# Designs tried in a protein design chat: miniprotein binders against b1l550. Part 56

Target 1, 279 residues: b1l550
Amino acid sequence: MRLPEELLERARDIHSEAPSHRIKLDRVGSFGLKVPVEFKGFLLLAEADVWVSLPEGRRGVDLSRQVEAIYELSNPPKDPFSLCREAAISLLEKLNYADSSGVSIRFDAPLQDGESLKYYGVEISSIASDEIINKIRVEILGMTACPCTAELIRAYKSSEIAATHTQRSLGILEVSTKAEHPDPDKLASIIERAMSSPLRTYTKRPDEGGLVIRSLSNARLAEDVVREMIHLFLEEFGHLPEDTHILAAVRSMESVHMHDIYAERSFSLDEIRKEISSH

## First folded at step 23 (miniprotein)

Design mp22
Fold by ESMFold2, look of step 23:
Structure mp22 (fold): chain B 279 residues (1-279), chain A 99 residues (1-99)
Amino acid sequence: as target 1 above (279 residues)
Amino acid sequence: SRELYQEYRELLLEAFKLIREAMKLLREGNPEEALRLLEKAFELAQRAFELASDDPFTQLALWLMAQIRELQAEAYKKLGDKERAKELKEEARELEEKM
């Protein structure tokens, strides 16, 4: 049953009241909105979260205005980075009681992989206040081969057996910066190059053999995958502002273990340069 | 495959354009003309759905078809046809369930 809209004239505005407990809230918003975007020529359905800060003296947020702020900007579909930033700015303009706003947009980014597409995870955000902070997280699967087991098998009776366990590993790069968002394809490339070999959506038997051989020839500890990701990131993105924050991580779904292996390092560009210079 | 995707993309972009025009007409109080555009937009989105090769592309097409049905429901409500509006909202829900 839909209630008559004329009741809006008689109902009090609950959202503009003061709350019983005057406590500031950091994020109040609408999460899980579906929004069309255009990423590198692909029209995609993304998932978006929108929020604003709520001062201690205001009871609630006008959720209709929040949703309106992003949907008004989503047709025609546009680049998700522009949509993210513009919507965050629009939220502050429309909800002038807030001192900050944020928008996040999540989608699976297509990459050409031979004659087919493969996909990797992207989440971007823009947080607007006195300044705009841009964040991006990229997740992509690759293959790792264990060098410890490879060495043990090599040493077994001085055998010529070339073998070790291989597994899917999830590589993660997350960047928070005042500059523009890094290109997610470049971040995905860094992650894949740091691993033992990439994964492909479709391979024939000779190509599968090639991927496995590359993996065995490039066996790496999860720790060294993370170190290689950092090295490659600094080569390509070392020009970003010194207060840029990065998280590099690998979660390896070890084929011979009941549990996953995880390695992670977070740092600012200023911090990592001091660390490297100390050696 | 690439040629097929370009056709899919062009169909959806035209559907998005018709939706923008229909939304403007609804704000201007012209729901009958809005409905004409929305019917055409739905046909384009449905054709794009038939061309879709991967799940992300089928998901977008289905979502857009559902959004068009919601706008059609809004238009019929402005014309006073509450029963048709209810039917279209239920069809939108059914399209979203296929996603």
Scores: ipSAE 0.761, ipTM 0.927, lowest interface PAE 0.8, mean pLDDT 88
Fold by OpenDDE base, fold request of step 24:
Structure mp22 (fold): chain B 279 residues (1-279), chain A 99 residues (1-99)
Amino acid sequence: as target 1 above (279 residues)
Amino acid sequence: SRELYQEYRELLLEAFKLIREAMKLLREGNPEEALRLLEKAFELAQRAFELASDDPFTQLALWLMAQIRELQAEAYKKLGDKERAKELKEEARELEEKM
């Protein structure tokens, strides 16, 4: 039964009334929305979170307006970078009581791997207030070979190429900047290049052998991978603002142990430059 | 293949266009014409689904088909056909469960 429009007009706006406790909330919104995007020519269904701040004098947020804001911008589908920024701005315009807004979009990004596609995880975000902060998180699986076992075998057999165990490793780069979002494909490439080898969707036997040999010749600790990620990041993205914040991390799914190995470094571009220059 | 994906993309983009037009017609109080456009959009999305080779592409097509069924249900509700609206909502749910 649709309530008569007249009854809707008489209904108290619960969201605009004073709360029982005058406390500001940092984020109030809708999480897990499905929105279409176009990422580098690919139409994809992404998961989205949208939120705004709530002032101490307002009981609730008009959540329907938040959902409308992002869906209005999602047809036709557009790139997720623009969608995040535009939606964050639109939220502040539509919800004038908010002093901040945010949008996060998550999807598996297609990456060309020969004639097939492989995927890596992407989360793109924008936070709007007096300024706009753009955030991107990339996660991609690669392969690492253990240098410790390789060294033991080398010492024992006096061979140039030593066998070692290999494992899947998850590489993570997270970047927060006042500049435009960094290219996630470049970030994924940095992670893959920092590992012993990339993973492939399809390997023929000769190609598999080559991939393993490459890994053995490029054996790396989790710590080595993180340091290499940082190094490669500075080479590619050193032009970003000095206050840009980065998280570089690796989780190695160990094949010899029941537990995983984890390594990370969080830093600003200014901080890491000072650190490197001091050595 | 690249050619198949291009066809898939074109079908979905046309479906999105028809959905925008249908939504406008619904706002203007023309549910009959909106339904005609939505049926065409559904056919396009279904063809795209048939062309989809990977899960992400299949999921988007199914999602769009479900959204179209929901809009059709809304249009029929405006026309006073509550029974058909319920059927279409159930079809939308079934499509979402396949995702």
Scores: ipSAE 0.593, ipTM 0.857, lowest interface PAE 0.8, mean pLDDT 89
Fold by OpenDDE base, fold request of step 24:
Structure mp22 (fold): chain B 279 residues (1-279), chain A 99 residues (1-99)
Amino acid sequence: as target 1 above (279 residues)
Amino acid sequence: SRELYQEYRELLLEAFKLIREAMKLLREGNPEEALRLLEKAFELAQRAFELASDDPFTQLALWLMAQIRELQAEAYKKLGDKERAKELKEEARELEEKM
């Protein structure tokens, strides 16, 4: 039953009313929207979160306008970087009571792995206020080999190639900057290069053996991986503004323990440069 | 294959174009012409679905098919055909459940 349009005209605008408590909210929006994007030539369905701030004098946000803002920009599908920025700006324009807005887009990014595609997790965000802050989070699985166990086995068996346990490890890079979004493929590459070896979708037996041998020859603690990620990040992205914030992290899903190993470092480019220069 | 993906992509892009045009027509009060474009868009999206080999591509095609059914339901609702609108909305739901 469509309510008569006349009833809509008679209904008070609940969202524009004064709230019972005059408190500003930082984020009010719609989370888990599905939006099409074009990422490096691939049409993908992404999840999107859209939000704005709510002033203390307004009861609610017009959520329909938020949804409209992102969908208007999503057809034709465009790159998620532009979509985030443009949608964040559009939200501020459409919702003039908001002093800040944000858009986050999440999807599995295709990455070429020989003749096949593998995927890594990406979250691309933009926050608009007096300035625009761009954020990107990349998550990709790799493999790590434990150097401690390798050393123990080497000492015990006097073998050139020490056996060690290997595990899947999730590498995470999150970058927040006033510059353009960093290339997620480059971030994914940094993570993979920081680990003992990448994971492959399809392995033939000889290729699998080679991958394991490579991992054994490049055994790394979770701590080593994080430090290597930071090092490689500085080499590739050292041109970003000094106030750029980075989170580098690894979660290692251990094969010999029931718990995971986790290591992280949060830093600004300025802070980490000072730290490295002091050594 | 690269060729199959290119065909898939072209089909979906054309479907997206038709959807944009249909949405414009719906706003302009021309649901009949909008329906014609949406029918064509659905056929294109369905063909794309048949070409899709990987889950992400299948999901996008299914999602687009569902969106088209929802727009068709809206158009029929504007035409006063509530029964057909309900059927199309149910079809949209069924497509979303396959995702």
Scores: ipSAE 0.603, ipTM 0.860, lowest interface PAE 0.8, mean pLDDT 89
Fold by ESMFold2, fold request of step 24:
Structure mp22 (fold): chain B 279 residues (1-279), chain A 99 residues (1-99)
Amino acid sequence: as target 1 above (279 residues)
Amino acid sequence: SRELYQEYRELLLEAFKLIREAMKLLREGNPEEALRLLEKAFELAQRAFELASDDPFTQLALWLMAQIRELQAEAYKKLGDKERAKELKEEARELEEKM
């Protein structure tokens, strides 16, 4: 039962009215949209969120124009960084009552792993206003080996056995900056190098042995994994603007414990430089 | 393998191109020609789905097949065939459920 189009002329435009409570809103939008992207030669299905700020004098957001802003730019598929930035700018142009807009794009990024692929999590954002703030979060699994157990076993069996428990750990790097988004593969590499060993999709028994030996040689506390991530980040990305904000974290799914271990540090580049130079 | 992925990629890029052309035809009031392009686009996406080696590639192919069915439903609605439009929207939902 289709309603007559003539009703559109008579219907009140609810969105453009003033609300009864004049309170501005920071993020009003559409979340969980499916969009195609092309990342480093791979076509992928990403999930996107789009939003704008809503001034205190406007009751609602034109949601169809929000969705239109990103879908118009998504065919042909393009790299997710360009899509993210361009969609955020388009939102401000299309919804001229907003003083800011934002776009987030999430996907699993493929990495070559021998003859197969493994995947790590990527979420990028661009927040547009009088300037553009770019954010990227990378999550990748690796392997960690406990140095405390390794030392205890070494002390008990002084030269015969090298052993400790190992577990999967999730490393996290999140960067907010006025510069372009850092390359997610470089962030993932930093996380993996900070861990005891990478996690592989396929290993044969000789390769598996080498992976275990590597992890034992690089046994690290979760705290020291975070410290190493920060050290490696500064080597690669210390050139970013001083007000760039970083979060580095590890969540270890400990094999012999009933609960996860978590370590985290957030900082700006100017803050961490002062801290390191004072030690 | 890399050769299979390149074939998958080429099939999907052509399907995306046909979808862009079909959407323009729908805006211009030419649903019959849009349906011709969408049928070809669906065949290409189906072939890509059959080549998909990894879950993310399967998901993109299924999503695109569902999008094509939605556009076909829109085209049939403009032609006045509401029964076919309803069937195609249901098929699109079934494809999304497989994702």
Scores: ipSAE 0.804, ipTM 0.945, lowest interface PAE 0.6, mean pLDDT 87
Fold by ESMFold2, fold request of step 24:
Structure mp22 (fold): chain B 279 residues (1-279), chain A 99 residues (1-99)
Amino acid sequence: as target 1 above (279 residues)
Amino acid sequence: SRELYQEYRELLLEAFKLIREAMKLLREGNPEEALRLLEKAFELAQRAFELASDDPFTQLALWLMAQIRELQAEAYKKLGDKERAKELKEEARELEEKM
């Protein structure tokens, strides 16, 4: 049932009132919005979260204005980096009581894989205040081979048999920076290169053997995959601002264990350079 | 395959363009002309759906078809045809459920 227009005109503006408990909130918004984007020539349906800060003196946020802010910018579809930055700025302009705003955009990014596509997870965010902080998270599957089992078999057979267990592993890179977002394809490439071999969408029996052989020749502990991710990241993105924050992680879906193995390191560029130079 | 994706992309871009123009017409109080554009936009999105080879492309086409049905419902409501508006909103929901 719809309320009469004149009754709505007489009702209190609940959102502009002060709350009973004057406590500021960091993120108030609409989560799980579907939005079109254009990523590297592909039109995709993404999922977006939009939010603003809410000062202690304001009871509620104008959610419909938040939703309108991002949808007004989503047709024609544009790249998700511009969309998240522009929407975050627009939110602060439209909701002038807020000290900060944020937009996150998530989708599966396509990569060419022979004659087909494979996909990796990407989340692109911009947080706006008196400055803009750009975040990007990339998740991609690869293949890892256990070096401990490989060494045991080598020692047992005097290196005539190359064997170990292989498994799928999820690699994660997350970057938070004042610079523009790193290219997610480059982040995905760093993750895949740190692993034993990439996963392929379509694998024939000869191609599958080649991937397994490559995995055996690059057997790595999950801990060393994370270390390699960091090394490769520094080679390619060491030019980013010193206060850039990175998280590098691997979750291995171990074929021998009943549970996953997880390794993670977070750092700023300033911090990791000091750490490396001290050795 | 690459040629098919380019056709898919061009169909959707034209559908997005027609949607922008239809939304402008709705704001200007011209729902009848908006409906003409939305009918064409739906046909384009439906053709793109038929060309889609991967699930993400299917998902975008279905979502856009649902958005067009929502806009058509808005246009019919402005014309006073509440039954047609209700029917189109239900069709939009059914399209989203296929996703």
Scores: ipSAE 0.801, ipTM 0.942, lowest interface PAE 0.6, mean pLDDT 86

Design mp22
Fold by OpenDDE base, fold request of step 24:
Structure mp22 (fold): chain B 279 residues (1-279), chain A 99 residues (1-99)
Amino acid sequence: as target 1 above (279 residues)
Amino acid sequence: SRELYQEYRELLLEAFKLIREAMKLLREGNPEEALRLLEKAFELAQRAFELASDDPFTQLALWLMAQIRELQAEAYKKLGDKERAKELKEEARELEEKM
């Protein structure tokens, strides 16, 4: 039932009222919106969150305007990086009572794996205030082989390639920068190169065997993977602003233990450069 | 295949274009012409759905089909056909449930 337009015009603007408690809110918005994007030539449906700050003197946010802002920008579909930035800016322009805004877009990014596609997780965000901060989070699964078990087996039975247990490991790179969003494919590549081996979508028996052998020959601790991720990141993205913040992490889903192994390092580019130079 | 994907992409992009035009027409008070464009857009999206082999591509096509049904429902509502509008909204819901 569409309420008569006349009733809508006469209705009290509840959102503009003073709140019962004068408290500023950092984020108020709509989460879990579906928006089309074009990512590297792929049209995808992404999940989006949009929000703004709410001043202490305003009861509510015009949520409809937030939704309109992102949908207006999403047709035709565009790259999620531009969509995030432009939508964040548009939100501040449309909602003049807000001093900050944000947009987050999540999807599984297609990555070519031979003749098939594999996917990795991406979250692209932009936060607008006096400055624009761009954030990207990439998650991709790879494989790690344990060097400790390999060493034990080598010690017991002389072999060129020591058997060891392997596990799936989730690599995570999160980057926050005032520069443009880093290329997520490059980030995914860094993660895969830091692991013992990548995962494949479809493997024939010979391919599977080769992948395992490669992993065994490149056994790495979770700690090794994180350090390698950082090293490779610095090589590829060392040109980013010094205040760029990075989280590098790995979660190894252990095959021989009931618990996962987790390792991480959070740092700014300035901080990590100073650390490395001091050794 | 790359060729199938390209066809899929082109179909959806054209559908998106028609949707933009239809929305403009709806705002301008021309629901009849909007419906004509939306019908065409739905056909394109449906064809794209049929070409889709992977889940992410299927989901986008289904979503777009649902959005088109919602817009059609809005147009019929403006024309005073509440019954048809209700049917189209239900169809939109059913499409979303398949996602």
Scores: ipSAE 0.600, ipTM 0.859, lowest interface PAE 0.8, mean pLDDT 89

Design mq11
Fold by OpenDDE base, fold request of step 24:
Structure mq11 (fold): chain B 279 residues (1-279), chain A 102 residues (1-102)
Amino acid sequence: as target 1 above (279 residues)
Amino acid sequence: SREEYLEYRKLLLEAFKLIREARKLLREGNPEEALRLLEKAFELAQRAFELAEDDPFTRLALWLMAQIRELQAEAYKKLGDKERAKELKEEARELEEELGKW
């Protein structure tokens, strides 16, 4: 039963009322919206979160306006980078009581893998206030081979390629910058190159064998992968502002243990450059 | 295939265009013309769904179909046809449920 529109006009604007407690909220919004995007020529359905800050003197946010802001910008579908930025700005314009806004868009990004497509996880965000901060998180699965087991086996068998256990590993790069969003495909490539080998969607047996051999030849600890990701990131994205913040992480889904191995490093570009230069 | 995707993309983009126009017409108080556009949009989205091979493309097509049904329901509601509006809303729900399986 839709209440008559006339009743809406008589209803108190609860959102504009004074709250019982005068406390500012950092984020109030709608999470898990579905929005279409165009990513590198691909039309995709993404999940979106939209939010604004709420001042201490206001009881609630106008959620309908938030949803409207992103949907207006989502047709026609556009690149998620522009959508995030434009929506974040639009939120501040539409909700003038907010001093900050944010938009996050999540989807599985298609990546060409020979004649097939594979996918990696991406989250693109923009936070608007007096400045715009752009954030991107990329997650992609790869394969790691354990160097410890390889060394143990080598000690027993004089083989050039020591057998070792392999596992799927999730690599994560998260970048927050005042610059434009870094290219997620490049980030994904960094992660894959930092691992023992990439994963492939469709492997013929010969290709699978080659992939495994490559992994065995490039055995890496989770710690090695993180360090390599950082190194490769600096090579590719060293031009970003020095205050750019990075999270590099790996979660190795261990095949020999019931638990996962996790390694991470958070840093600014300035901090990590100083650290590396000191050696 | 690349060709199939290009056709899929073309169909969806045209559907999106029709939806934009239909929404405008609904705001302008012209639900009848909006419905005509939405019917066409649904046909396009359905064809796109049939062409979709991968989960992401299937999901988008299903989502769009659901959105179209919801807009159609809104249009019929404005026309005073509550029964048809209810049917279309149920169809939208079914499409969303299907979307949730992908």
Scores: ipSAE 0.569, ipTM 0.846, lowest interface PAE 0.7, mean pLDDT 89
Fold by OpenDDE base, fold request of step 24:
Structure mq11 (fold): chain B 279 residues (1-279), chain A 102 residues (1-102)
Amino acid sequence: as target 1 above (279 residues)
Amino acid sequence: SREEYLEYRKLLLEAFKLIREARKLLREGNPEEALRLLEKAFELAQRAFELAEDDPFTRLALWLMAQIRELQAEAYKKLGDKERAKELKEEARELEEELGKW
């Protein structure tokens, strides 16, 4: 039943009413929307969150307009970077009472692994106000081999390749910048290169053996992985603005313990450069 | 295969185009012509679904099929065919439930 248009005109605009308490809200929106995107030639279904700020004098946000804003921009499917930025801007234009807006898009990004596809997690965000801040988070699994156990075995038994325990590790890079979003494939590559070995979806026995040997030859602590991620990031993305903020983290799912090992560093580019130059 | 994906992509992009046109027609008060386009779009999306071998591609095809059924339901509702609109809405729900399994 569509209510007659006449009833809509007589209905109180509840959203424009004064609230019971004059309090500004930072984020009001719709979370878990499904939106199509085109990522590097791949058509994918992503999950999206959209929000705006709400001033203290307004009771509510017109959520239908928020949903409309992102869906209008999503057909035809476009790259998620442009979609985030354009949708964030469109939200401010459509909801003129808001002083800030935000869009977040999440999906598993396909990455070619030989003849197969592997996936890594991506979250792309844009926040619009007086400026636009772009954020990207990449998560990818790899493998780490423990150097401590390897050294113990080497000390006990003369071997070029010392046996050690291995574990799956989740690497995380999060970048917030006023520049364009960094390429997530490059970020994923940094994470994989920082670990002892990448994971593969399918390995034949010879390939598995090679992967293990590679891992053992590149034994790294979780701390080593984070430091290597930062180093590789600076080499690839050192050209970003000095106020660019980075989170580099690793969660190692330990095989010898029932708990995980976690290491992280949060920093700005200017901060980390000063730190490195002081040594 | 790359060729299969290119065909999949082609089918979906054409379906997206038809959906845009159908939405325009619905806004213009032409639900009959919108339904013709949506039927074609559904056929294309279904073919894409049949070609999909991987989870992300299957999910997108299912989602698009569900969206088309919802738009068809809207069109039939505008035509006064409430029964058919209800059937199509139920089909859309079933497709969304299937999407949730992937």
Scores: ipSAE 0.563, ipTM 0.844, lowest interface PAE 0.7, mean pLDDT 89
Fold by ESMFold2, fold request of step 24:
Structure mq11 (fold): chain B 279 residues (1-279), chain A 102 residues (1-102)
Amino acid sequence: as target 1 above (279 residues)
Amino acid sequence: SREEYLEYRKLLLEAFKLIREARKLLREGNPEEALRLLEKAFELAQRAFELAEDDPFTRLALWLMAQIRELQAEAYKKLGDKERAKELKEEARELEEELGKW
């Protein structure tokens, strides 16, 4: 800040004025703040967004109060779920003209991978008003086998080739609930398990070449991975409130001329239970 | 390794503690003592930076070093040393730029 303290005292309170157009705004805030967090014993640098609703009769938001709401709570570093919830509540207290507030916290979560760490993307949100709604999004990279390529190789002249095209795929689970945030490691595990596929050599020798085209069992379309993610999610988190909303998605990550493949399904728990029970 | 991470974590937690104490001293009008704590905090964050094995740990250490330089600049501003404050704010910016490479 370049303004001296006494000059700030003399400035018009622009933010409390009525605007030229009396239109309510849903999210007004500070985005891309850097905050420290502690996740499962790891100290990490996270990126945070903070916002409030703005009523039609107020021109602007008190910027310094917004930023203070999260920075005051960030030292000592604490778990990102507590930070998120506490900051959202603090925003409503500090900015009493707002009907709602929100905080999002994003970081790369470490996960043991043998003797080293790998990382997956996590975004945690809490939206506060007369209630608190918690959202978590997990993104993790995995590998899928292409069924179309596997079928082509399987049809090829009596070959014992254990091969198919594999591609890097990004799995996504997003959960919005009134309950506590699901454990991101469990969400990441669901995605990884849905994308896990054994490489299998199928042997058949129909000709004198002595080679059999092999197929990969359980080669999965992005659609199949999404369905498996939903199945596994319901096994572990079917106990959440009925109005919990989930998005499950897969995006293949190919840098080729045509395009990425994407599949998704969103649902509430009560909706998907009815759908499954009808089959 | 786990041992190196535990040392990294120990150094940073101590640096965070010194930063909390320095912020309190700045609010109470004692920038000279705050600077003493901030120099120690910076040394701890530098040692953590040197121990960092993964990019996320490097990013946090660099960010904390930048935050410490910002607080040092605030302390010198309260002491009336505007030129030293500007030097430290520029160093903080350089650390933030380096952070973006990781």
Scores: ipSAE 0.824, ipTM 0.949, lowest interface PAE 0.6, mean pLDDT 83
Fold by ESMFold2, fold request of step 24:
Structure mq11 (fold): chain B 279 residues (1-279), chain A 102 residues (1-102)
Amino acid sequence: as target 1 above (279 residues)
Amino acid sequence: SREEYLEYRKLLLEAFKLIREARKLLREGNPEEALRLLEKAFELAQRAFELAEDDPFTRLALWLMAQIRELQAEAYKKLGDKERAKELKEEARELEEELGKW
């Protein structure tokens, strides 16, 4: 229900009061906000979450100032990484009672795919306190081909027959770092290269056969896709700070099974280097 | 096509600019001039909606059209036309609902 403006002028400022129970809260905010961004020359509608910490002595958050912090920075539309970082800083400035703030921005990133566009999922976060921690999650679909079925068919049929089942797989890379956000296109590329073949929105007849042959030639277990993602990530981003945290995962939508296969590894750069150097 | 996307982008950037100017006029107590700018902004966003080739571009255009209707409602409220303001707020909600289909 929307109340008359004059009634609102009479009402107490409830959120500035002390609460009945003096318990601090870690995240209080507005979620699902729509904001415009400009990503690599594309104007896109992103979805944003904004939040701050709430000290024990404050009953509520001034939600209009929270929303103000991001909307003031969103016209003209700008780079989502800059918007994310600047909004997180602005939240702390506008809501001086908070010890920390956070902003997340989600959008479908366009990627050139021949003469058309395809899209992959991106979620960017910046969490500000005494320092800023940047997080990015990329999700992109690709194809995987089963090596076990390929070997069974080879062993049963002549050596000239190459066949196996193929399926769509969702690759995931998530990075949390004190450095700048990694380029999402590079993360998406790592995921696609780790799989058996990329998915295309449009293929000409000769190119379609090539994608199938590549999938069969690069048959990989979901576990080995995750290992390859980690290997490629370390080649491209091994220079990031030692406390950078990564999650690499694959969810395979198996075409001949009744269930999805999932593989995942999380690690810090310090952790994985010690692991590799011990072999 | 690239040509159609560049026109879409040009239309939306101009609409964003007109919205910034209209918000300033509303703060300065000039709602009639703000409405003139918002009418132009809506026309541009609507033309961009017609050019949108992909769902993400349709979503942004529809969202911007809804934002413009919200600002028009604010302007009419300042002019004392509460009935027109209510109509525009409802149209904004309808545009947001349509946005969810894409």
Scores: ipSAE 0.816, ipTM 0.949, lowest interface PAE 0.6, mean pLDDT 86

